# Ledger of designs, part 36: miniprotein binders against p81326

Target 1, 226 residues: p81326
Amino acid sequence: MLHFGGFIMEINHISKILEKEREEYIRNKVEEYLKQGFSKDDAVNKANQSWRTYIGHRIQDVIYNLLKKFLKDSGLKVTTDKALNNRNLPEELDKVKRLIAINYGEYLFLPDADVIVYKVENNDIKIIAIISVKNSFRERRFETTYWKLKLKESPVTSHIKVFLATPDKDNEISYKCPNGKPKKMRIILEYELDGIYFLKEDFEETEKAKHFGKIVEDIIEISKKL

## First folded at step 21 (miniprotein)

Design G118
Fold by ESMFold2, fold request of step 22:
Structure G118 (fold): chain B 226 residues (1-226), chain A 83 residues (1-83)
Amino acid sequence: as target 1 above (226 residues)
Amino acid sequence: SEEDKKIDELLEKADELLMEAQELAKKGDYEEAIKELEEAVKLMEEALKIAKELGNEDLIKLVEWMLKLLKYMIEEIKKKLEE
């Protein structure tokens, strides 16, 4: 069985590694926006917004590819919301898509999910977990908890574990009670979600808040009871 | 399948070198740690070639991340050696 323990534990460096790309990225993006006719100030603002989106996608890609590789030998499959939004879905992925859809009366919508883990047993698909990847909590702070609550409302989706994976480089949720004062965002996220996985070492570990290196073992254990 | 097995072998060996390099760096053996990480980089460069020949975009991205991580670690240990 493949053993990638060193690479997954060193994910702690992800924020520093990706930050080294920032200066060149911003310079190139400002140049692109200037060519499109934007003012210097607008080009800089748009480049900074572009960077926030870009780094979030980069972290998602790293997590997706690590999980896909690490979970393969345990018979678990991994996909993304981007893959599920393609018009030409293979039958297997179409089933995955239908199994996470949320019913709003006359309407069906997919939850916002970054990475989806599932297994296939005798052509039956069982969704194991959804992993939301957040680089920053400045916007849509509790989006993930909303989707967990909606999934809990139906017996067909209530078993799905909802995890958050984050480097949390700004320490927005790293500790429950820094300086004796409860951190609302950390408290609510930990209470409502099935787990929080940090892509760094400096955080308060609890039963639900762990280093990202534990996520593979946790997913495998969950899959065995489904 | 043969190419997939070769890539997995390269990745596993590179992971072992990474872990050995971490232990060496903890002991202050920075030059030896760098040598092991440089060997891991060579293994990952070989894995990248194979992944590109397969046209496997997910595997390419995985190996490219692993290369970035290894090179970052080499840079950090070199800073310590220069002290």
Scores: ipSAE 0.773, ipTM 0.905, lowest interface PAE 0.8, mean pLDDT 89
Fold by ESMFold2, look of step 21:
Structure G118 (fold): chain B 226 residues (1-226), chain A 83 residues (1-83)
Amino acid sequence: as target 1 above (226 residues)
Amino acid sequence: SEEDKKIDELLEKADELLMEAQELAKKGDYEEAIKELEEAVKLMEEALKIAKELGNEDLIKLVEWMLKLLKYMIEEIKKKLEE
C-alpha cells in the first residue's frame, strides 16, 4: 500500500468536494422540517445547523477510513470515539477505551477524541495518538488543548500525541500573524498541541503546522519510538 | 483474503493513474490526464463492487470517497480544457 499516495495527498480538496452536496442536503432538510411543522425561518436555520454536523462527521469518516487503510501495513490500528461509545465493545476496543480515559476523582470520562491510533504488541495495546477533527472554530475553540493538558497529567496517558485536523475553510487558524496581528487561537493551538494538520493548501506551514498528507509518516515515526 | 488482495491491487493501480494524470495536467496534457483518471474511475468502480460483495462498510466508504475525488479531478481538468 502507498502511505503518501495520491489519494491521501489530494484530501486537500475535501471541502470543495463536500460543498457540492450542500445544496441538495439543505433542500431536503428544509422540506423535512417543514413537514414537521416548523416555520420556514426555523426550518432553514435547523437545516444549516444539520449541515454543519453532517459535514463534520463526513470529514471524520474520510480521515478515519484513509488512516485505517494506509496505517495497516505499519502494524497500526485505527478506531473512533463513536465506536468506543458502543454498548457492547469487543475486548480490544474496551482496552483502547480504558487506556484513554481521564480520571476526575470518582469519575472516569473519555476525552473528545474523534480518531484514535493504536498498536497491539505482545497482546498489549499502546495508544499512539488521538486526532480531533474540527471543521469550524466558532464554538469550543480550545477544547482540544484542554484534553491535551488533561492527558499530560497522568503517566498512563502523557505519551499520547494529540493532533488537530482541519480544513479551516474560513482561515480562523491558518496564519500566526495575519495583517501583522498575532492570532491567539492559532498560536495557542500550535503551542499546546503536538501538531495541526491542514486539509487545504493555503496556510502558514511550521514544524507543527503541516499538510495532512504528512500525518501518516509522522504517526509511523512516533510509533517506532514507543 | 483473495478479495482483499484484489481490492488492494485495484487501489494501487488507481493511485498510480492518479499520480500520472497529475503530471500530465502539469504539462498541459489535459485530454490524456482525463483519460487516465477515467481509467482510475473504472478500477474504483470494480473495487466498490467487490467491497459491497464483502459487506465491508469501511471499505465501501473509502472507495466511495476515492470515486468522488477522482470525479472532482476530472471535472476540474475539463474546466481547464474549456479555457
Scores: ipSAE 0.752, ipTM 0.897, lowest interface PAE 0.9, mean pLDDT 89
Fold by OpenDDE base, fold request of step 22:
Structure G118 (fold): chain B 226 residues (1-226), chain A 83 residues (1-83)
Amino acid sequence: as target 1 above (226 residues)
Amino acid sequence: SEEDKKIDELLEKADELLMEAQELAKKGDYEEAIKELEEAVKLMEEALKIAKELGNEDLIKLVEWMLKLLKYMIEEIKKKLEE
């Protein structure tokens, strides 16, 4: 089994590594928006917003690629909600899509699922886990919790584990009660989700809140119970 | 495939070097740590070449990330040497 203990642990540097790209990115985007006719202030604001989206995708991609590689030897497969948003899906992915769908009466919708881990056994697909990747919690703070709760409502999806992976750069959920003050977001997310995995070292570790390096082992263990 | 196996071997070796480098750096042996990381970079560059030859985009991205990480770590240790 491929153990990348060093690379997994050093994921802590992801925020700093990617932040090095920010200045150039912002400069280029500002220039682009100025050429489009936006004011300087608007261009800067739009560039900053673009960066937030961009950096989020970059982090997600890193996590996706790591999980895909680390889980491969265990026979586990990885996909994304984006990959499922295709009109022409192979049969396997079409089944995956159906197995994570949430019922809203007349409609089925997919949860936000940055990373989906599943296995194929005897031509049967079992969804193991959904990982939500969050760089910051400025918006949609409880979105992942919402999806977890919705998945629990159906016997088809109730077994699916939902994890949050985050560098938590702003220390929004790193500690439960820093300075004696409860952090509502940390407490609720930890309570409702199956686990929180930090891409950093400085956090309050609990049974559910762990370093990202533990996620592979945890997923493999879960997969054995299905 | 043979190529996949080779990549896995390279990744494992690079990971070992990275872990060794971390231990060395913790002990203050920065020069040797950098040397180990530079060797890891060489291994990852080879892995990247193979990944590109295979046309495996996900693997390419993975190895590119690992390269960035290794290079970042080297830079950080070099800064410590200059202090």
Scores: ipSAE 0.814, ipTM 0.925, lowest interface PAE 0.6, mean pLDDT 93
Fold by OpenDDE base, fold request of step 22:
Structure G118 (fold): chain B 226 residues (1-226), chain A 83 residues (1-83)
Amino acid sequence: as target 1 above (226 residues)
Amino acid sequence: SEEDKKIDELLEKADELLMEAQELAKKGDYEEAIKELEEAVKLMEEALKIAKELGNEDLIKLVEWMLKLLKYMIEEIKKKLEE
């Protein structure tokens, strides 16, 4: 079994590695927005917003690629919500899309699903887990929780595990009660979600809050029970 | 495929070298750690070549990340040597 333990564990450096690109990225984006006629202040603000989006996608891509590789030998497959947004889907992905859909009466909508892990057995698809990747919790702090709760409401989707993966660079959810004060967001996310996986070493470990290095094993174990 | 197997072998070996390098660095053997990481970089460069030949975009991205990580680690250890 490809354990790739070294590469998985060293994911802790992802924030530092990507941060090295920030200065150049911001400079280039500011220049671009200035050329578009924005003020200096607006250009800087827009560049910073763009960076937040960019770095989020980069982290998501790394996680996606790692999981895809590490889960492959176990017969597990990985996709993304982006891949499911295509008009013409292969049969397999079309089934995946349908199996994660949430019912809103007259409409079906997909949850935010940065990474989707599933297996194919006897031509049947079973969704194992959805992983939300968040770099920061500045916006939409409980969005992942919302989707977990919505998925839980249907017998079709109630079995799907929902995980959060984050470097938590700003230490917003790394500890439950730092200095004796409860961190509401950590407590709620840990309670409502099936797990939180940290791309860092400095965090309070619990049954549900683990290092990212454990996610592969956990997913494989879950897959065996489905 | 045979190419996939070769990539997996390269990745496994690189991972082993990375782990060894980490242990060496913890012991203060920074020069040897860098040597191991540089070897891992060579393996990943070969893996990248194969991945590109296969046209597997996900694998390319994975290997590129691994290369970036290895190079970062080398730089960080080099900083410790200068300290």
Scores: ipSAE 0.813, ipTM 0.926, lowest interface PAE 0.6, mean pLDDT 93
Fold by OpenDDE base, fold request of step 22:
Structure G118 (fold): chain B 226 residues (1-226), chain A 83 residues (1-83)
Amino acid sequence: as target 1 above (226 residues)
Amino acid sequence: SEEDKKIDELLEKADELLMEAQELAKKGDYEEAIKELEEAVKLMEEALKIAKELGNEDLIKLVEWMLKLLKYMIEEIKKKLEE
């Protein structure tokens, strides 16, 4: 198994690294939106919104690529909900898609699954974990917990571990009770999810709240029990 | 494949250098830390070349991130050296 202890630990810099791209990105997007006929104020607002989305995707991509590489030697595979959003899927991915689907009576919908970890044994697919990646908690704070609870309701999906990975740059969930005041989001997320993995060092560590560097080992351990 | 093994070896070596560089930086040996990180960059550049030759997009993205990280770390240590 490839041990990238250095690279995994230094993921803590991801927010700062990506922030360096912001100025140029915003400038380019503003110019693009101005050319499309938006006002200056609208162009700036749209550029800022675009940046938030862009940063989220970049963090997700980094996590995806790291997990894909680190889990490969263990025989584990990684995909994304985006990869599953196709009409024609390879048989393997079609099975993965079906195994994470949530039943709403007449309809099946997929949970938000930024990263999906699974294994193939004896031609059977077992879903191991879903990792949700969040850069900030300004919006949609409980979406991940919603999906965890929905997955838990079915014997088909109840075994799937749901993890949250975040740099938590604004320290929204890094501590449970800073200054004696409970952080509602941290407490609820930690209670409902199977784990929170921080892409930073400055956080309150618990049984469920760990540094991102532990996620590979944890996933491998879970995979052995399935 | 042989190329995949080579990339893995390069990644492992770069990781070791990164870890050593961090230890050196903690001790205040910034110049040596930068040298090790620069060596790691060279290894990752080689890995990137191989990844591109293989056409493995995920691996390319991974190595590009690692390069970006290494370069960032070098820059940060250089700032400390200038202070």
Scores: ipSAE 0.814, ipTM 0.926, lowest interface PAE 0.6, mean pLDDT 93
Fold by ESMFold2, fold request of step 22:
Structure G118 (fold): chain B 226 residues (1-226), chain A 83 residues (1-83)
Amino acid sequence: as target 1 above (226 residues)
Amino acid sequence: SEEDKKIDELLEKADELLMEAQELAKKGDYEEAIKELEEAVKLMEEALKIAKELGNEDLIKLVEWMLKLLKYMIEEIKKKLEE
């Protein structure tokens, strides 16, 4: 069994590490957009948006690759919504996709799930958890809770745990009552979700709000109960 | 899967060095902490070569991040040593 405890716990530095790349990234992207014929102001705006997309994907990739590696010996498999959106899916992934899809009458949609954990037993697939990775909460603040509520509506998906993983760089949900006032986002997210896992050191820890390093044990324990 | 076993051994050794370096830095033994982190970097550079030879893009991304993390920690400890 692999022991990556140090690397998992030090993921708390991810925002600081990635921020060091920002200046060079923005400069390179502005140059690229200027060469494409955009105005200076448009190039800067596009570069900043590109950075937010880039950093979000980087955090998601780190989480995906850590979970894939850490959960392998426990018989758990990991995929992403990106992989599930590919055409001509392997049979196993096609089953995963169908097991998390939400029915809206004549339409089926995947919940916004960045990382999906599942297991295979006797040719049956059981979805264990989905992890939503959010770098910030500027838009779609409660999107993850919406998907949890939709998954709870069906007996086929009601067992699926929904987790949020976030560095929460701007402290939008790090504390329940900062300055003595209830923080709506933190309180609702913690109430509705099965867990919030922080990729930083400084936050208010509770039974549901934990360091990201604890997510592997939690997922393994949940999988044993299914 | 001999390559997989080699990578796992390298990752485990690097993780142990990382944890030892954190304890050393906590005690103020910054030069020793840096030495252990530099050894962990060497192990991860070896793991990266193997991952690239395998063409395993997920593993490459994981090891590249681990390298960035280790180098960040070395830089932060060096700042403390200069103080």
Scores: ipSAE 0.717, ipTM 0.880, lowest interface PAE 1.0, mean pLDDT 89

Design G121
Fold by ESMFold2, fold request of step 22:
Structure G121 (fold): chain B 226 residues (1-226), chain A 83 residues (1-83)
Amino acid sequence: as target 1 above (226 residues)
Amino acid sequence: SEEDKKIDELLEKADELLMEAQELAKKGDYEEAIKELEEAVKLLEEALKIAKELGNEDLIKLVEWMLKLLKFMIEEIKKKLEE
């Protein structure tokens, strides 16, 4: 068993580490857009939008690779919704895809899972958890809770734990309001989801809202019950 | 494989050094913490070499992140030492 507790716990520096990439990234993107004929103002706006997409993917990659390595010795496998969107899936991943798909009548859609943890026992695949990775909650503040509710509607998917992993860069859910009451978004996310795992040191910790360093132990414990 | 066992050994040793460096930094032993982290960097550089020889893209990304994390921590501790 690999015990990467130090590296997992120190992921709470991820926002500071990745922010160091921002200046060069923005500079390069602005130059690229200027060469495409955009005005300076448009190029800057597009570069900032590109950065937000890039940083989200970078955080997801870090989480995916850590979990893949840390869970390996526990017999747990990890994939992503990006990998599941391939046209020609290996049989194992095709089964994973079908086991998390949500039925909308004539259509079948994957939830926004980002990272999926599963196990294979005696040729049977069991989905353990999906982890939604969010840097911010700007456009789709409750998308993760929506997918949790949809997964609960089918006996095939109702056991799947749905976690949110976030550095919460803009402190949208980390702290109480100035009047001492929890923020509405935090209340709803914490109520509906199976856990919120923060990729930073400081936040209002609860039974469901923990440092990301606890996620490996939690997933392993859940997998033992399935 | 033998290469996988070697990488795992290197990563585990690097994690042990990281945790030891954390304890040293908590006690204010910054120079010693930096030494531990620098040794961990050497182990991860070897792990990265092996991961690249294997062509294991996910492992390469993991080790690159771990290196970036260690180098960040070294710089942060150096700032505290110079205060």
Scores: ipSAE 0.779, ipTM 0.910, lowest interface PAE 0.8, mean pLDDT 89
Fold by OpenDDE base, last read:
Structure G121 (fold): chain B 226 residues (1-226), chain A 83 residues (1-83)
Amino acid sequence: as target 1 above (226 residues)
Amino acid sequence: SEEDKKIDELLEKADELLMEAQELAKKGDYEEAIKELEEAVKLLEEALKIAKELGNEDLIKLVEWMLKLLKFMIEEIKKKLEE
């Protein structure tokens, strides 16, 4: 099956592959910012910040495209929160948007949902999973857990699985207790989320912490139970 | 569409070659692994051409990523051959 194929498994190289683009990207951005009148130091800092955002989007795009392709044969559909951020949505996407919305009384807000997996059966939409894609955990460490907890509070959204996908380049959540010291973020994320999928090989595997190669199978299995 | 089916076939074959290449590389058969990956690259290039003709942006991006991956793997294996 394609979902267990080489392209899914070899996603481990994503960080290295994208890092090769960094030098050229930074150079170009620095030049751009210099032309805008920034100092050399400011230009470099801004370029580095831009790179962090850029690489995050690239990883998200790769994951989105892989999932879209490998889930298609199972009749599952994939979208993104960005795609839902339109005033005029097709009926299907409008329904998807409504089915992931969180109630705050007078307001409805969407959770962070880099990738949304859903199925259509008899013109009814079922949200299966939300995948948050995170390159680093330097900022907003528990934002994904917040959204998971909020989704659990409503019978409309309580069934939605929330997964985290990450290369975890800095090994912030790869191990639970390295050298006997508990990694708070790993422990909490694993406890609160439905799964963590690593885009790397060097991590502590558990029931919830798996290689990204298993995500397609897991999603398909969840879909069958809904 | 027929074009979509053709792309799927190409991607499947490329995936098979990738998996085979991985096994070969694990065994130390680096030259043969590179050969398999290069064949996979050719298949993906054909898929990319079709995807561009269809104007399917998501598929284009997917195949472009796959190409980058294969090329990276080839380079990494070549480095091992030089060690």
Scores: ipSAE 0.807, ipTM 0.924, lowest interface PAE 0.6, mean pLDDT 93
Fold by OpenDDE base, fold request of step 22:
Parts: C-alpha cells; structure tokens; sequence
Structure G121 (fold): chain B 226 residues (1-226), chain A 83 residues (1-83)
C-alpha cells in the first residue's frame, strides 16, 4: 500500500505555500485590470476576487491529484465536475455523470462536485463520495449542504457520501463552540454532511470532523460497504 | 507499467525521507533534516522527469506540488537555522 503519510500530513502547509504567491499575483492582476480601464479600487477588488478563485482552484487540484494517486491502488477512480462538462464523454464518465445527477422535474442538474470518487465493479459504476473543496466560507456557506440534502432525496444518489475539505485558514468552522459561543456554520455543516476534513492541525476533532489524512482510509472503507 | 512502478518507488522513498526529516527537525537536527529533504527533492525530480515522459498530467501536477512542498519545508528549516 502506497503510504504517503508524510506528504498527506504536510498538506497543512498549503495555505502558507499559496500565500507566498499572493502579493505577486495581486500586483500583476491589478496592473492587468488597470490596463483594461478599471479604476484603482475596482482593479484591486477584481484582483482579490481573482485570487480567491485562483487559490480555490489550486487547492482543489492538489486534493484531486492526491486522492487520485492514493486511491488508485484500491481500485478507486477519481474525476471532477469539470471533466463531466464535456460534450463527448467516454462511457464510464457518462455513467458517472448520470449517477450524480439531481432531478428537478423536467431537468437534471449536477451538484457541485469538485472531486468525485467512484469504483467500477463488473462493468457497473458505483459513486462513493463527492468532495467539496472550500478555501473560505465567505460565499455560499451552505451550498455543499444543499447538494447533500438534494442527493439524499433520491434512492439513486442517497448513498453518496458528501465531504467537505478545507484548510479553514480563517477558523470559521474549526471549532464548534469556541469561548462558549456556538459556531452555526460548523455545527450545521458537520450535522448535514458526512464529514469535514481539515487541511490543518488546529481544529476540534469529532467523529465527522477529521484531519485530511484520514480521508483516504475513510473512502476506502465506505467503498467496501457498497 | 515499469515506469509507473519506478515513479511509485521514488515517491515512496521521498515520503520516507520526508518523514525522517520531520523527526530530525523535531529533535533540532535541522542540518540533517535539510539533507534528507534535499535527497527527497532529487527523487521527486527524477519522478517528474518520468511522469513528463509518460505524459501523465495529473501525476506531473502531483509531483510538482510535492516538490513545491519540500522546497517550502527546506526554506522554513533554513530560517530556523538562522535564528
């Protein structure tokens, strides 16, 4: 078994590593937006927004690549919602896409699924888990919860585990009741989701709130029950 | 494939070195920790080369991240040595 224990654990540095790129990134983007005719204030705001999107994507990519590698030996496969947005999908991914679709009457829509873990057994596809990756909770705080609830409504998708992975650099959901004050977001996310995985060490560990290093084992265990 | 096996071996060894380096750093053996991490970097660079030859984009990205991580750790330990 490929135990990449060191690299998995050191994912805690991801926020610091990416933060080193921020100053240069912002400077370059501000310059770009100024050249496009935006005001200084608008350019700064746009640059900051761009940075949030950028780092979110980078974190997602890291998680995707790690999971893909570490789950491979267990016969598990990993894809993304982005990969499923293609018009021409191979049969396997087309099946994956259909198996995560949510029914809205006349329409089917896909949940936000940054990472999708599935297995292929006897030419049948079973969706195991969807991992939502969030760097911060400034926007769309309960979006992942919405998708979990929607997936739960159908017998086709109700078995799919929905996890949140986050560095939670701003400590928005790291603790349930710091200083005796309940953190609504942590409590609701932990209650509604199947798990929260932290890319950091400083958090309140519970049955559902774990370090990211445990996600591989947890997914493998879930896969055995399907 | 044989190349995939080689990459796996390199990554495993790099991970072992990383873990050793972590323990060394915890003990205050920063110079030796850096040496282990630098060796791990060399292994990952070799893995990256093979991954590029295979054209495996996901693996390339993975190894690039791992390299970035190791280099970051080396820098952080070097800062501790200067304190």
Amino acid sequence: as target 1 above (226 residues)
Amino acid sequence: SEEDKKIDELLEKADELLMEAQELAKKGDYEEAIKELEEAVKLLEEALKIAKELGNEDLIKLVEWMLKLLKFMIEEIKKKLEE
Scores: ipSAE 0.807, ipTM 0.924, lowest interface PAE 0.6, mean pLDDT 93
Fold by ESMFold2, fold request of step 22:
Structure G121 (fold): chain B 226 residues (1-226), chain A 83 residues (1-83)
Amino acid sequence: as target 1 above (226 residues)
Amino acid sequence: SEEDKKIDELLEKADELLMEAQELAKKGDYEEAIKELEEAVKLLEEALKIAKELGNEDLIKLVEWMLKLLKFMIEEIKKKLEE
């Protein structure tokens, strides 16, 4: 049963909480880059780029740790693509890696999945879903749909649900037809992905576009069908 | 383990207090909402201590996030109390 409903629902504050860290982060990073010999303009540009990477990782960590804890009592396990890139993997994680890898002839690559949900049943591993976490859509706009389409190409991976989780602070995909015209990015992401989960309240809800608080229920229901 | 069970108990109690504080804040009972959240912070501080003793880095990060969230909510409610 769900034990932490309040904490997962209040994840809506994540962008505001992390934004309070920005001023100190940027100041410290500019100082670091200046000490490395960069010009002031270059240091500022690099600090802003560093911040965008940092905040994305912070959101990913929060989601990973929440899901790991929330799903444990349902017999579901959670890992990350970073964990799967370790060379000395435990047997269980090595199996997860092999079950999600995409074949490019002589090469195998992991999809760009930040969080991976799986279960162990009958001495076998079944991957339930991957969750791509994006803070903004300036870069990597449709990368998640690419990996969804690649996973669909094989019966070994075609059952894996591909979700996108985002605060979408700048409302880049929050509405399908803002001002009466279709927003290409929202329309394509919703059509191709299995779900978009917003880390905020203000968005157009649909069958596939939901509040992040619904993701646990959805994952559990999917796992029962596999 | 026994420590894992204690942490789970603390987290569940903190979540119940959070949900009650949300309802109090919706009613405009800001002082009581803050009291509930401050109690939840105390429970999470205890959970954090246990998580650190276990060396469980994922659990430490989770509890630190939960603490940061509660403290943010307390600050926001205090602003409403002044406004």
Scores: ipSAE 0.762, ipTM 0.902, lowest interface PAE 0.9, mean pLDDT 88
Fold by ESMFold2, fold request of step 22:
Structure G121 (fold): chain B 226 residues (1-226), chain A 83 residues (1-83)
Amino acid sequence: as target 1 above (226 residues)
Amino acid sequence: SEEDKKIDELLEKADELLMEAQELAKKGDYEEAIKELEEAVKLLEEALKIAKELGNEDLIKLVEWMLKLLKFMIEEIKKKLEE
């Protein structure tokens, strides 16, 4: 079994590491948008929006690869919503996709699950957890809680744990009562989700709000109860 | 496979060196911490070479992240050494 305690704990640096790439990324994107005919102001705005998407995917990739490696020896498999949207979907992943889908009458949709942890046992697939990865909460602040609530409503998906992983660089949910006032976003997220895992050390730790270094142990313990 | 076992050994040894470097840095032993991290970088560069030979894109990304992390930490400790 691999013990990557140091590398998991030092994920705390992820925001600073990725931020060093921002200046060059923005410069290149502004140049691209200007050549497409956008005004300077529009090009800057679009480049900043592009950066948000890029950095979110970069953080998701780091988390995916860490979990895939760390959970392997425990018999747990990891995939992503990107992989599940592939047109040439292997049978195993097609089953994973069907097992997390939510029914909306005539329509069947996947929750916005960035990383999915599952187990294969006796040729059956059991979904253990989904992890939503958020770099910031400027838009779609409560989408993860929406998906948790929808998963809870169906007996087919009610067992699935829903976690949020975030560096929370801007301290949007790091504390329950910053400045003595309840922070609605943190309180609701912690209440509704099965766990919040911070990619930094400066946050208010609770039973559900932990450092990312605890996520592997938590997932393994949950999988043993299923 | 033997290549997979070798990569795992390299990653585990790099993690041990990282943890030792963290303890050294806490004590203020910055030059020693940097030496441990530089050795961990060498191990990960070897692991990256093997991962590329295997064509394992997920493992390549993992090791590349680990390298980027170690190099960032070396840079930060060097700043403290200059203080």
Scores: ipSAE 0.792, ipTM 0.913, lowest interface PAE 0.8, mean pLDDT 90
Fold by ESMFold2, last read:
Structure G121 (fold): chain B 226 residues (1-226), chain A 83 residues (1-83)
Amino acid sequence: as target 1 above (226 residues)
Amino acid sequence: SEEDKKIDELLEKADELLMEAQELAKKGDYEEAIKELEEAVKLLEEALKIAKELGNEDLIKLVEWMLKLLKFMIEEIKKKLEE
């Protein structure tokens, strides 16, 4: 049986590994923007904004590819919200999309669901979990919490587990009460979500706040109950 | 397929070497840990070649990440050896 225990556990290094890409990325983007006619100052600002988007996508890609490979032998499938937004969806993915979409009258919207885990049994699709990948919490700090609450409103989606995966490099949610003061963001996220999975070792572990290395076991156990 | 089985075998062996290297590094056996990680890199380079021949973009990205991780760990252990 295929297993990736060592590679999953060593994801702790992801922030340092990806940071090594930053200098070359910024240099290339600055040159690209200068060729487009932007000033040096504007090109630098745009390059830094581009980097923040890029690194978020890179972390999501790592998580997606690890989960896709590691969960395959357990009969679980993995997709992304990007894949679900394509206009020419295969029947299977169209069903996945319909099963997580939130109805707002004439409009349907997908929740913040960077990575989606599901299974197929007897041509029936069961959504197991949605994993939101956050590099930082500077904007829309509680977006994932909002989507969990919306999914809870319907008996069709209320079983879906909503997880947050983060390196949390800046320790924004790593501890409940740093220096004796309650950290509102950590406490609310942990209370409302089904789990927080850290891509580092230095954090306060609880029943819901765990190392990313535990996510595969947790997903498999949940899938057995559905 | 034969190629899929080969890649899975290479990835499994690389993971075993990584776990062995972690245990060696915990004991302070840095030179042996580096040797195990370097062998894992060779296995992943072979896996990457096969993934590219298959045109499997997700698998290519996975193996490229694994290679970056192993090479990072080798660098870190070498720094400890110099200290």
Scores: ipSAE 0.789, ipTM 0.914, lowest interface PAE 0.8, mean pLDDT 89

